# Ledger of designs, part 3: VHH binders against MAM domain-containing protein 2 (MAMDC2)

Target 1, 162 residues: MAM domain-containing protein 2 (MAMDC2), of Homo sapiens (Human) (q7z304r168to329)
Amino acid sequence: IECDFEENHLCGFVNRWNPNVNWFVGGGSIRNVHSILPQDHTFKSELGHYMYVDSVYVKHFQEVAQLISPLTTAPMAGCLSFYYQIQQGNDNVFSLYTRDVAGLYEEIWKADRPGNAAWNLAEVEFSAPYPMEVIFEVAFNGPKGGYVALDDISFSPVHCQN

## First folded at step 8 (VHH)

Design n4 (from n1 with T100E; framework vhh_5c3l_4)
Fold by ESMFold2-Fast, scan of step 8:
Structure n4 (fold): chain B 162 residues (1-162), chain A 121 residues (1-121)
Amino acid sequence: as target 1 above (162 residues)
Amino acid sequence: QVQLQESGGGLVQPGGSLRLSCAASGFTFSNYAMSWVRQAPGKGLEVVSAISTSGGYTYYADSVKGRFTISRDNAKNTLYLQMNSLKPEDTAVYYCAKLEYRGYDWGFDYRGPGTQVTVSS
């Protein structure tokens, strides 16, 4: 379920279909804009890539965008970590869920509100004793919430260090 | 641990006004969109208003649009509903609710015990 989103690929992550808002790969070719979008964490340059979702595509108050991992294949327990940005003035909820094969899901993390465009490290205790999906979700309250960006998803089979 | 406590309900004449308050505790209030939902006698729950985490975006049901105003004070962990031009049809128990997001859907995962609003002569 690890992914740095480099070379414009999603590492098997998929969007849940939505006509208005979806996660997109950023970085690379966008280096020539005056940059309302974040710089990537991995390379800290315009050549690196990250995932983002932008509220400008929101058409309804209750729009959500989900980025869904591949199903886990072996029992896992440890620390799931990733970097994220939430733009200043963001009126969005950024959360992490697990979903099992029966379709039951559990919220395992929810973003604090950093109030700046800095990359923040999230470390989340993660347990998948049977096959599960990990879901990154942004729920939008309108089209003026700015962006949410995600990069450098990794897993370590030890407890989080926070 | 999560607690929501409504207040400000009562008996009011048609055309009158009431202001409801909801005190929240046991969770990071500023991280959740909040709503006011109501249940009239013999009816199901109706979401009458919702407000984003910052208060920048609001939703109103068509039945209350132009009459009700939702607001929040994140420093005080308090949600408000200003109700103007009240009608007998607004008679209901009003609940403060923490909004839950679920894929293409959303609902509430917790609500308070409610406060009764009665609009009658």
Scores: ipSAE 0.000, ipTM 0.178, lowest interface PAE 12.8, mean pLDDT 70

Design n5 (from n1 with R102K; framework vhh_5c3l_4)
Fold by ESMFold2-Fast, scan of step 8:
Structure n5 (fold): chain B 162 residues (1-162), chain A 121 residues (1-121)
Amino acid sequence: as target 1 above (162 residues)
Amino acid sequence: QVQLQESGGGLVQPGGSLRLSCAASGFTFSNYAMSWVRQAPGKGLEVVSAISTSGGYTYYADSVKGRFTISRDNAKNTLYLQMNSLKPEDTAVYYCAKLTYKGYDWGFDYRGPGTQVTVSS
């Protein structure tokens, strides 16, 4: 499961819809004028694309936005990597889960509070011995506004850490 | 390992007050939303209050809203529950819990051993 979110395609990723908050495609010529959005990591420019979720849409405690991958089709083991950016000063929790066909969740990664507003590389040990989904989740836990952005999801069949 | 340890429970008369504390260790406390969950005799678990990582957002069950106040001290890795105007129906074991989200569901993956609160005259 890989995606750079270019050309307005999600590579099979879907939102779990709710009325208040969902992931959106950012970059290019389409922007939310009420939010400060990062430049695309791939192009370092206005023309690239990334996914983002923005707390300006949050109305209630524990609003959750999920971006869900397609089911894996073959056993996979290796390093799942992606770039992310979290706007400073907000109280959002950005996590990565796996979900199997029985609907069981397992948290495999959680973002640390950022000390900067730059794109950060995450490298997560990943194993899918049977079909499962990968879920990028943002939980909005405060009255502070702020975005979380995601780009350049990739998989390599080697360990992240030696 | 994750550890949560509650204290401050006890016996109190209706209308009284208690303050519960929860000492957290084994994880980065400031990175997780926290909750207080209770179980009354013969009843299921009830989430009575929850607090965001910074303390900026709080949740209260309708049964305790206006009477209970949740707070946290991230420098001390401590969660608090101030309980005022206690009622006999507040009698329960109170658990400190690390909150998690599972596909729009509220959950907790770690819970302390609990502290008993008894409200009776």
Scores: ipSAE 0.005, ipTM 0.221, lowest interface PAE 11.4, mean pLDDT 69

Design n6 (from n1 with Y104W W106Y; framework vhh_5c3l_4)
Fold by ESMFold2-Fast, scan of step 8:
Structure n6 (fold): chain B 162 residues (1-162), chain A 121 residues (1-121)
Amino acid sequence: as target 1 above (162 residues)
Amino acid sequence: QVQLQESGGGLVQPGGSLRLSCAASGFTFSNYAMSWVRQAPGKGLEVVSAISTSGGYTYYADSVKGRFTISRDNAKNTLYLQMNSLKPEDTAVYYCAKLTYRGWDYGFDYRGPGTQVTVSS
């Protein structure tokens, strides 16, 4: 489950459709005219790519945008790492969940609030002893709160660096 | 285990006021949006109000807008509903509910056992 979102690819990740709020590819020539978009982490430039979701598209109370990984295919244990950026705001919740084939969700990580406008490294100890999905979720509680951006998802079969 | 316990219901006359409270335990209350839902005799559940994690955003059903105020105290793990200018149509069991983050609607994972509100003269 690795993806730097370059070449305008989602690496098998999919959105859970919401008519108002979904994750989008940012950077390169793709841009959201309503957002202050960050520079790509991989290239630290406008030409690189990342994923983002923006609160300006939220129409209803407590809408959720989910970006869902492919199912894991083998037992996995190690460090799941990614870079994220949260535009300063309130009430947006950025979380990481696992979901198994029976549809059971478990929260494995949550971003601190309020965010800063810099790229932050998250390192999450991850274990998938059977097939499951990893879900990047932003829960919006209104049209304010700004964007959340995600880049450079990687997995290493060792404990997280400390 | 997740627990939600409502209090503050009772019998009031039309035009009167009540303040409902909901004590939450067994989860990190400040991390979840909360709502008040009600069920009148012989009717379905109605979401009357909802509040974001910090209290910065609120929702009210048209039936209660301008009369009810939702609030929360994250330090006390408590949700409140101030009900003013009560009408006979507000007679219902009122439930405290934890909003679901798994959808884009007003669903909830958990609700309390409810507190009865009766508005009659």
Scores: ipSAE 0.005, ipTM 0.226, lowest interface PAE 10.4, mean pLDDT 71

Design n7 (from n1 with D105S; framework vhh_5c3l_4)
Fold by ESMFold2-Fast, scan of step 8:
Structure n7 (fold): chain B 162 residues (1-162), chain A 121 residues (1-121)
Amino acid sequence: as target 1 above (162 residues)
Amino acid sequence: QVQLQESGGGLVQPGGSLRLSCAASGFTFSNYAMSWVRQAPGKGLEVVSAISTSGGYTYYADSVKGRFTISRDNAKNTLYLQMNSLKPEDTAVYYCAKLTYRGYSWGFDYRGPGTQVTVSS
């Protein structure tokens, strides 16, 4: 389930089809002239890569953008960690879900709106006793969505530290 | 712990009005889109209305358009539903819920215990 999004590969992660909004690979030398994109967490520069969703691609109320992991292949239990950045003053909601082979969704984490626009570490207790997908979701609930960025997904088979 | 508590239900005659309220606690209310969902006797759940985090966008089911108005007060952690021109088919238990849009369908991660609305002559 680990991915640093470097070298333009998604480590098997895929977007769920949506005509309105999807996750995109950012970083490298990419710049958005109408907004300030976050710099890569790994390199602390725009030379690295990360995933992002930006409100400029949102068309309608309650649209969601999902980034879906490959199915887990063995029982797993431990700490799922990742870095994220959320632009302030918006109507978006950033959440993490699991989806089993029967299609059942379960929310396992939801972002608090941070008091700043900086990379934040999320550590989520994670258990997959059966094959499951992990889904990073941004829901855009109004006209002011801003961006959400994601980088450095990792898993450790120990309890979360902080 | 997330808690949602509805109030304002009751018995009303056809053509009457009721205002439902939902008090939210245990989470940052202003960070979530909210909805009103109902279940009529012997029927499934129906999303009747939804409102964005800021209140800038609203949704209404075709069955209630022009009659119901959803609103929220983020300072008071309260969601409202103003129901006008009530019909017997509006008889249902009304639930306050945190709205989730999944698989191109409506879903909820939490809902309250509900408040009964009965429209009868």
Scores: ipSAE 0.000, ipTM 0.146, lowest interface PAE 14.9, mean pLDDT 69

Design n9 (from n1 with L99V; framework vhh_5c3l_4)
Fold by ESMFold2-Fast, scan of step 8:
Structure n9 (fold): chain B 162 residues (1-162), chain A 121 residues (1-121)
Amino acid sequence: as target 1 above (162 residues)
Amino acid sequence: QVQLQESGGGLVQPGGSLRLSCAASGFTFSNYAMSWVRQAPGKGLEVVSAISTSGGYTYYADSVKGRFTISRDNAKNTLYLQMNSLKPEDTAVYYCAKVTYRGYDWGFDYRGPGTQVTVSS
């Protein structure tokens, strides 16, 4: 499920379409339109690519944007890591879920730090005893707040290191 | 880890008012949307009201709209429900719930033990 989102490639990730809010590819020439968005983590520049969601598209209290992985290989256990950034704002909840064959969602991680301008590393202990999907979700409680950005998803078959 | 403790329930006449409080601990209260959920005798759970992390956005079930007001005090880690014009059909155990999302649906990863509200003539 590794992906650096370069060349506008989603590595098999898909949006679950919502009329109001979805994940989009950022970076490159998009910076001319959205100068407030962060630079790419991979290249430390505005020429690279990352995924983002911006709350300006939210129209209701309970809107969510989901970015869904391909089915994982199984059995699989180790550390799932990624970089993320949350712009200042009180109404965005950024979470990681698994969804199994029966369609059951389970929250495995949630951003518990206030939004800031820096890229943050998340390290999530991950186990898939059977194939499942990994879902990056942003839930918006209103138009307040800003973007959530995601880059450099990777997996290592070892325990997370702090 | 997470603890939610409701208070303020009791017996009240139809048309009366009650204010419920929920004290939260063991998590960063200001990072989560919060909800009031109720269960009437022999019925399923009903989401009554919800409030965003900042308090800027609220939801009310049609059954309580115009009568109930949800609010929160993030500095005190406390959630409130002001209930006015109470009806016998509002009789239920009221739970304070920490909101989580399950795809496009509301979910709760924790709720308190509940407080009983009885509306009788």
Scores: ipSAE 0.000, ipTM 0.165, lowest interface PAE 12.9, mean pLDDT 69

Design p1 (from n1 with N31D; framework vhh_5c3l_4)
Fold by ESMFold2-Fast, scan of step 8:
Structure p1 (fold): chain B 162 residues (1-162), chain A 121 residues (1-121)
Amino acid sequence: as target 1 above (162 residues)
Amino acid sequence: QVQLQESGGGLVQPGGSLRLSCAASGFTFSDYAMSWVRQAPGKGLEVVSAISTSGGYTYYADSVKGRFTISRDNAKNTLYLQMNSLKPEDTAVYYCAKLTYRGYDWGFDYRGPGTQVTVSS
């Protein structure tokens, strides 16, 4: 389950589409007209890419956008890490879930209220003893809009080291 | 048995046009939002367009906005994608996808086998 979202590809990740909000590929040399987005984490420049959700497209306050991994194929246990940014002053909730083949969701991580740092590193203990999906979810929970950005998803088969 | 079958793909030159069709059966077509998704060689899935149950709302990826038009005919159980001003970067397998409302979210319940679109000289 690794993806840097470069070359405008999703590494098998898919959106759970709804008409109001979805994850999109951002970055590169093209500016986002709807919002001020961070520069990408991978290149630290306008030439890289990342995924983002922008509340400019939200029609209702309690909408969710999900980015869903491919099913895991072999048992795995270790550290799932990724970089993220949440625009200050919004009411968005950014969470990470697993979903098994029976459709059961389990929350395994939730973002703290963001500081003033550009990109934050998340390190999540992860175990998939049978096939399951990893889901990055943004829930919009109020009138304040804003973006959530995600980049550099990686997995290491060792305990998270801080 | 849910079935989705795409047609209308082929080889076209840059600047050309194609119209894709998707024949749906085995479910009440008018009850579900539908989507076109594509996959270029070596790349992940990209949602290029989606349409609500009534056709009252449509979505287009920025890469195709202004060039592609999604539509549906609920009486014929058919989804369409009109593709104009085609570019080499539109080369991909195009899939018709059924969207299902699962209480709190939308998801892909099924997609067809796909139709190849190749844009080259």
Scores: ipSAE 0.000, ipTM 0.094, lowest interface PAE 15.3, mean pLDDT 68

Design p10 (from n1 with Y57F; framework vhh_5c3l_4)
Fold by ESMFold2-Fast, scan of step 8:
Structure p10 (fold): chain B 162 residues (1-162), chain A 121 residues (1-121)
Amino acid sequence: as target 1 above (162 residues)
Amino acid sequence: QVQLQESGGGLVQPGGSLRLSCAASGFTFSNYAMSWVRQAPGKGLEVVSAISTSGGFTYYADSVKGRFTISRDNAKNTLYLQMNSLKPEDTAVYYCAKLTYRGYDWGFDYRGPGTQVTVSS
């Protein structure tokens, strides 16, 4: 499930199809200078890569952007950690779900509305006793601009120390 | 433990008004879009109205647009539905629901036990 989104790779993650809003790779040496994007966490600079979604592309009230992991291949239990950033002043909801082979969703984490726009560490107890997908989801509640960024997904087979 | 509790239903004559309330607990109410869904006798669930986390954006089904008004008070963890110009076809059990969105589909992961609204003469 680990992915730092470097070298323009998604590590097997896929977007759920949506014509209006999807996760995109950001950062690198070639950056859109006409818009401010979040600082890459891995390098603490714009030379690294991260995934992001920006509600400026949302055209409908009831839309979500989902980034879906590959199915887990073996039973696993431990700490799933990642860094995230949410632009302030928007009605975006950032959540983490598991989805099993029957299509059942379970919310395992939700971001608090941030007091800042800095990178935040999330550490989530994760258990997949059978094949499951991990889904990073952003729900948009209006056409207002605002990004959610994700980087440095990692898993450790020990309990979280949060 | 997510809990949603509706109140304010009852019997009313056609053309009358009712105000429904929903008290939410067990989750951070201000972080979720909320909805009112209803089920008429022998019918499926219909999403009647929805409201964004801040209350800045609302949705209404065509069947109730112009007659119903959804609102929320995040300080009180309460959702409201003001129902005006009620019609017999508005007779249903009304549920408060915590919204999840899945692509273009309406989804809700929790709903209350419901409150009965009966519109008859």
Scores: ipSAE 0.007, ipTM 0.206, lowest interface PAE 9.4, mean pLDDT 71

Design p11 (from n1 with G56D; framework vhh_5c3l_4)
Fold by ESMFold2-Fast, scan of step 8:
Structure p11 (fold): chain B 162 residues (1-162), chain A 121 residues (1-121)
Amino acid sequence: as target 1 above (162 residues)
Amino acid sequence: QVQLQESGGGLVQPGGSLRLSCAASGFTFSNYAMSWVRQAPGKGLEVVSAISTSGDYTYYADSVKGRFTISRDNAKNTLYLQMNSLKPEDTAVYYCAKLTYRGYDWGFDYRGPGTQVTVSS
């Protein structure tokens, strides 16, 4: 479930179908439709790539964008980590869910709405004893939207440091 | 599992006030926009008010605008509806509802069992 989103590769992640709001590849020359997109975490430059969702594509209040991992195939337990940015001054919520084979969602993490637009490290205890998906979700809950960016997803089979 | 439990309903005279509360559990309350919906006897569901995750943005139906105030306390996992200048037409069962983000329009994943509000002389 690791992915740095370099080379425009999603590592098997997929968007939940929604014509109004989806995650997009940012950075480099592809999908640079906005002049203020953040620099990627891996390269600290526009040449690198990351995933983002931007409220300018949201058509309805309460819209959600989901980025869904491949189904896990072996038991996993450890630390899931990633970097993220959230534009401040809006009611967007960035969360992590697991979805099991019965289709049930469990929230495992929520962003703290950091005080700046810098890359922040998230470390989440993760356990998948049977096949399940990991879902990165942005919920747009107000008229003032904003971007959320995601990069450098990684997994380590040890407990998180924080 | 998601649970929503309303309280604060009752009988009140026209022009009176009531404050409804909804206790939420089984999900991260602060991650979801919340709503109050009502159903008058023999009628369909009406969304009367909604509130964003932080509480910074609110919606009110025209029928209640200026009279009702929605608020939330994320530290207590509680949703509130302050109802002022109540009218007989406000008589309904009031439901606390967790708004769904997975539809294209207003929708609800869950609602509580409801609390009865009766406005009559």
Scores: ipSAE 0.000, ipTM 0.157, lowest interface PAE 12.5, mean pLDDT 70

Design p12 (from n1 with A50G; framework vhh_5c3l_4)
Fold by ESMFold2-Fast, scan of step 8:
Structure p12 (fold): chain B 162 residues (1-162), chain A 121 residues (1-121)
Amino acid sequence: as target 1 above (162 residues)
Amino acid sequence: QVQLQESGGGLVQPGGSLRLSCAASGFTFSNYAMSWVRQAPGKGLEVVSGISTSGGYTYYADSVKGRFTISRDNAKNTLYLQMNSLKPEDTAVYYCAKLTYRGYDWGFDYRGPGTQVTVSS
């Protein structure tokens, strides 16, 4: 799906492929009978769509799954918001980074582990004064299997409201 | 100051073997996963092999599976790549790389100057 020019900075996210762990599209009308997958936040049903990571590979190659935005084209500042879900029992770390054209990473947000597998709202003050990528990252560092899910990414050029 | 120094490259005939070594210094070698990365003429970087901190887990690209073996000696701060049954398409500069916490899929915070491997008759 093509995005409006006004929202192109949040469209075209790319998945950095790793044979062991990757972001996947979940939901829709197809449900894996043997898996417990999160429901879409908007519809709270299997008919919606979201991105998820459902594999855990611990203490091997420092494995991470990254979902990378297109490079920003204009200076921007405001509130980046999204919904996320972390399956209980994980040792996974879910973080948000910026990466500049020199390849320097800066962590701008990190998930607090929720007490349950419900959808949580994250609101992150975001500033990109020059071209940058936004990266949603899950780092796998524990033996417990589990998923991290992401949905409803949006940007507003105003301060976060909480 | 992280230092990685590759050696063991050279000219070899198709079907031949070479063993590459990488001497590491300036960091706690045993705390990091390591990789061998190559760049063939006119091509981008390819991760050919990776090894976990303990050496208990290894990765190989499909192009080298069954022919290359990665190993490490944490007591000597040295990484190795045993290359067997070499093919002309293995011709490349080979780099020793210290992997970032972003994994072995081209996520490096440092690599060495490289060693040239040429497979030709």
Scores: ipSAE 0.006, ipTM 0.148, lowest interface PAE 10.5, mean pLDDT 67

Design p13 (from n1 with A50V; framework vhh_5c3l_4)
Fold by ESMFold2-Fast, scan of step 8:
Structure p13 (fold): chain B 162 residues (1-162), chain A 121 residues (1-121)
Amino acid sequence: as target 1 above (162 residues)
Amino acid sequence: QVQLQESGGGLVQPGGSLRLSCAASGFTFSNYAMSWVRQAPGKGLEVVSVISTSGGYTYYADSVKGRFTISRDNAKNTLYLQMNSLKPEDTAVYYCAKLTYRGYDWGFDYRGPGTQVTVSS
C-alpha cells in the first residue's frame, strides 16, 4: 500500500476510470501554469513527485476522482499514514474509503480543512482482516478551481500514536 | 451508520403527479451528491436523477427530462423528487441513493429500501 510517488511510479495504485477527473503526478518539470502546485513533501522541491487532483477539470456537476490501492492479500492491522494538502477557498471533500470483495464501501477518514495550506499528516487506524481496497477520494462541487495533493503513503503494524 | 428512508410512493393515474422524499441520517448529508434510482419489473437499475452537494447542479435521464425535478434541503437532511406528467413506463421501485460517482458501472455507495410507484389507469 506504501508509496512516495517518486520516479513517477504509482506503486500499483490506479485511477478509477473517469474521463473527466483523475489523479495526476505532479512535481519535476511538469507544472500547471495556472495553479500553485504544492512542493513535493519528500524533497520539498519541484524535482520530487506527488499525486494531485485539480478541480479546474470539474464541469457543471459533482465529479469524483478516486485513487485505488491493490487488494490487500494478508490480514493487516495498524496505522495508515499519509501527507496531504488542500488548497484554501474550494469546496473539495477529501476522504478515505475501504471497499471489500462484495463491493461494500466504508468511509474510514475525512479531511478537516486546515486553516492554512500546508502539508498535513493524517494517521488513520486501519484494519483489513480480509481482502479489500483502500480508496483516496476527492469530490468536487460544480466548476470550482483548487487542488488536493497526496504524498508519502505508509503503513505501520502498530496503533497510531496521535 | 448510513440510513436512507424513502416515502411518498403510491398508485397514480397517467398524467398525475407524486412527490418522493428521502430522509437521510448517519452521515454529513451536505457533503455528498445524492441520486434517485429506479428499477422497473424485470429490468435493471436506471439512474433517474443526480443532485450536487449544494443543489446547484442537477442531472436527469433523458426519459424524465422536463417532467421530474430533483431537489434537496441540507438543513433537514432530506432529498426530494417531484414527478409530473407520469407515464405507465415510470412504474418502478424508486430508491434514494448516496452516489459519489459519475460512472454508473458501480453506482451506489448506499441505497434505501425503496418506495413503489405504480402508474396505471
Scores: ipSAE 0.000, ipTM 0.141, lowest interface PAE 14.2, mean pLDDT 68

Design p2 (from n1 with S30D; framework vhh_5c3l_4)
Fold by ESMFold2-Fast, scan of step 8:
Structure p2 (fold): chain B 162 residues (1-162), chain A 121 residues (1-121)
Amino acid sequence: as target 1 above (162 residues)
Amino acid sequence: QVQLQESGGGLVQPGGSLRLSCAASGFTFDNYAMSWVRQAPGKGLEVVSAISTSGGYTYYADSVKGRFTISRDNAKNTLYLQMNSLKPEDTAVYYCAKLTYRGYDWGFDYRGPGTQVTVSS
């Protein structure tokens, strides 16, 4: 379920279908003229890539953007880590869910609003004893918002160090 | 440990008013959209109102539009529902709910124990 989003590749992650906002690949030469996009965490330059969503693409209350992992194939337990950045918006909620084969969601992490435009490390205890998907979700709950960016998803089969 | 506790319910005459409050703890209140959900006798759950994280967006069911007002105080971790021009049809248990997305629609992952509102003569 690891991905650094380099080479304009999603590592099997997909956007959720239907009236949701899509995650986009940022970095390199890709820009949104209406947003201040984050610098890539991996390269700390315009040549790196990351995923992002932006409230300028939201049309209706309660829209969400979901980025969905491939289904896990073996039992997993350990630390899921990733870097994220939230523009100083007021209504975006960035969360991490698991979804099992029956379609049941469980929230396993939610972002604090850091109040700055720096990359933040998230470390989440993760357990998938049977096949499930990991979902990165941004909920757009109002007209105030901005971008949310995601990079460098990794998994280690040890407890999180924080 | 997420906890939601409603208050302000009671018995009221038709045409009267009540203000419900919900005290939230155990989570970052201003990171979540919140809702008031009710269940009338013999009926399913109805989302009567919802409010965005900052209060910038609100939703009202057609049954309560123009009569109910949802608001929140993020500094006090409190959700409110001002109910005016109450009708017998508003008789229900009212729940404070923390919203989450499930499938193709909004659901809630936590709700309080509820507060009874009875509108009768």
Scores: ipSAE 0.000, ipTM 0.174, lowest interface PAE 12.3, mean pLDDT 70

Design p3 (from n1 with A33G; framework vhh_5c3l_4)
Fold by ESMFold2-Fast, scan of step 8:
Structure p3 (fold): chain B 162 residues (1-162), chain A 121 residues (1-121)
Amino acid sequence: as target 1 above (162 residues)
Amino acid sequence: QVQLQESGGGLVQPGGSLRLSCAASGFTFSNYGMSWVRQAPGKGLEVVSAISTSGGYTYYADSVKGRFTISRDNAKNTLYLQMNSLKPEDTAVYYCAKLTYRGYDWGFDYRGPGTQVTVSS
């Protein structure tokens, strides 16, 4: 389930294909380019890697981008943590779901309106007594653009601290 | 668990108005497109209106265009349908429905128990 998205790999996470919007690996060795990209959480620079969704032109009805974990293989209970950044929180809703083998979705976390554009730590109580997928989802609230970035997904088998 | 509960149905005369409400819980309401679906006696299901996550995009069936207005309040997890100039042909059970995929797929994964609208003199 854990992934820092370094070296341009997804640690078994998959994009749900959508012709309009998808998660992408960002950062990397960007030199001699003046870009307004989020700084990588791990290195706090443009040289590290993170996943991002950028909705520059979203005029399509009900678009979402989903990043789906591998199925859990053993019962799990504890704290799922990750770092995230949202540029335009009112235009995009960033949520975390579980999906069981029957296809039932359950929302376990939702980002509130972001207070800033810095990396934020999310700590989510997580329980998977049966095989389940974890889904990071960005839902677009109309045609306004903005990015959502995700990095450093980790799990600890203890209750969240906050 | 996903729960949708409609209210506001009733008996009205032709030309009258009704406002339907749907209270949603058990999911992030603002992340899903929502729809009003009806079933008239002896007929199949008809999608009468749909609304995007933000409310910026709406759909109306030709049978209700210009008469019905769909809206949502994401802060209150509530979907609305304002029905004006009601006709006897609008008599149906009206269901609030959650869309399954937030693209152009009109599939539903859940709907409420429905509210009866009767247009008759």
Scores: ipSAE 0.000, ipTM 0.131, lowest interface PAE 12.1, mean pLDDT 69

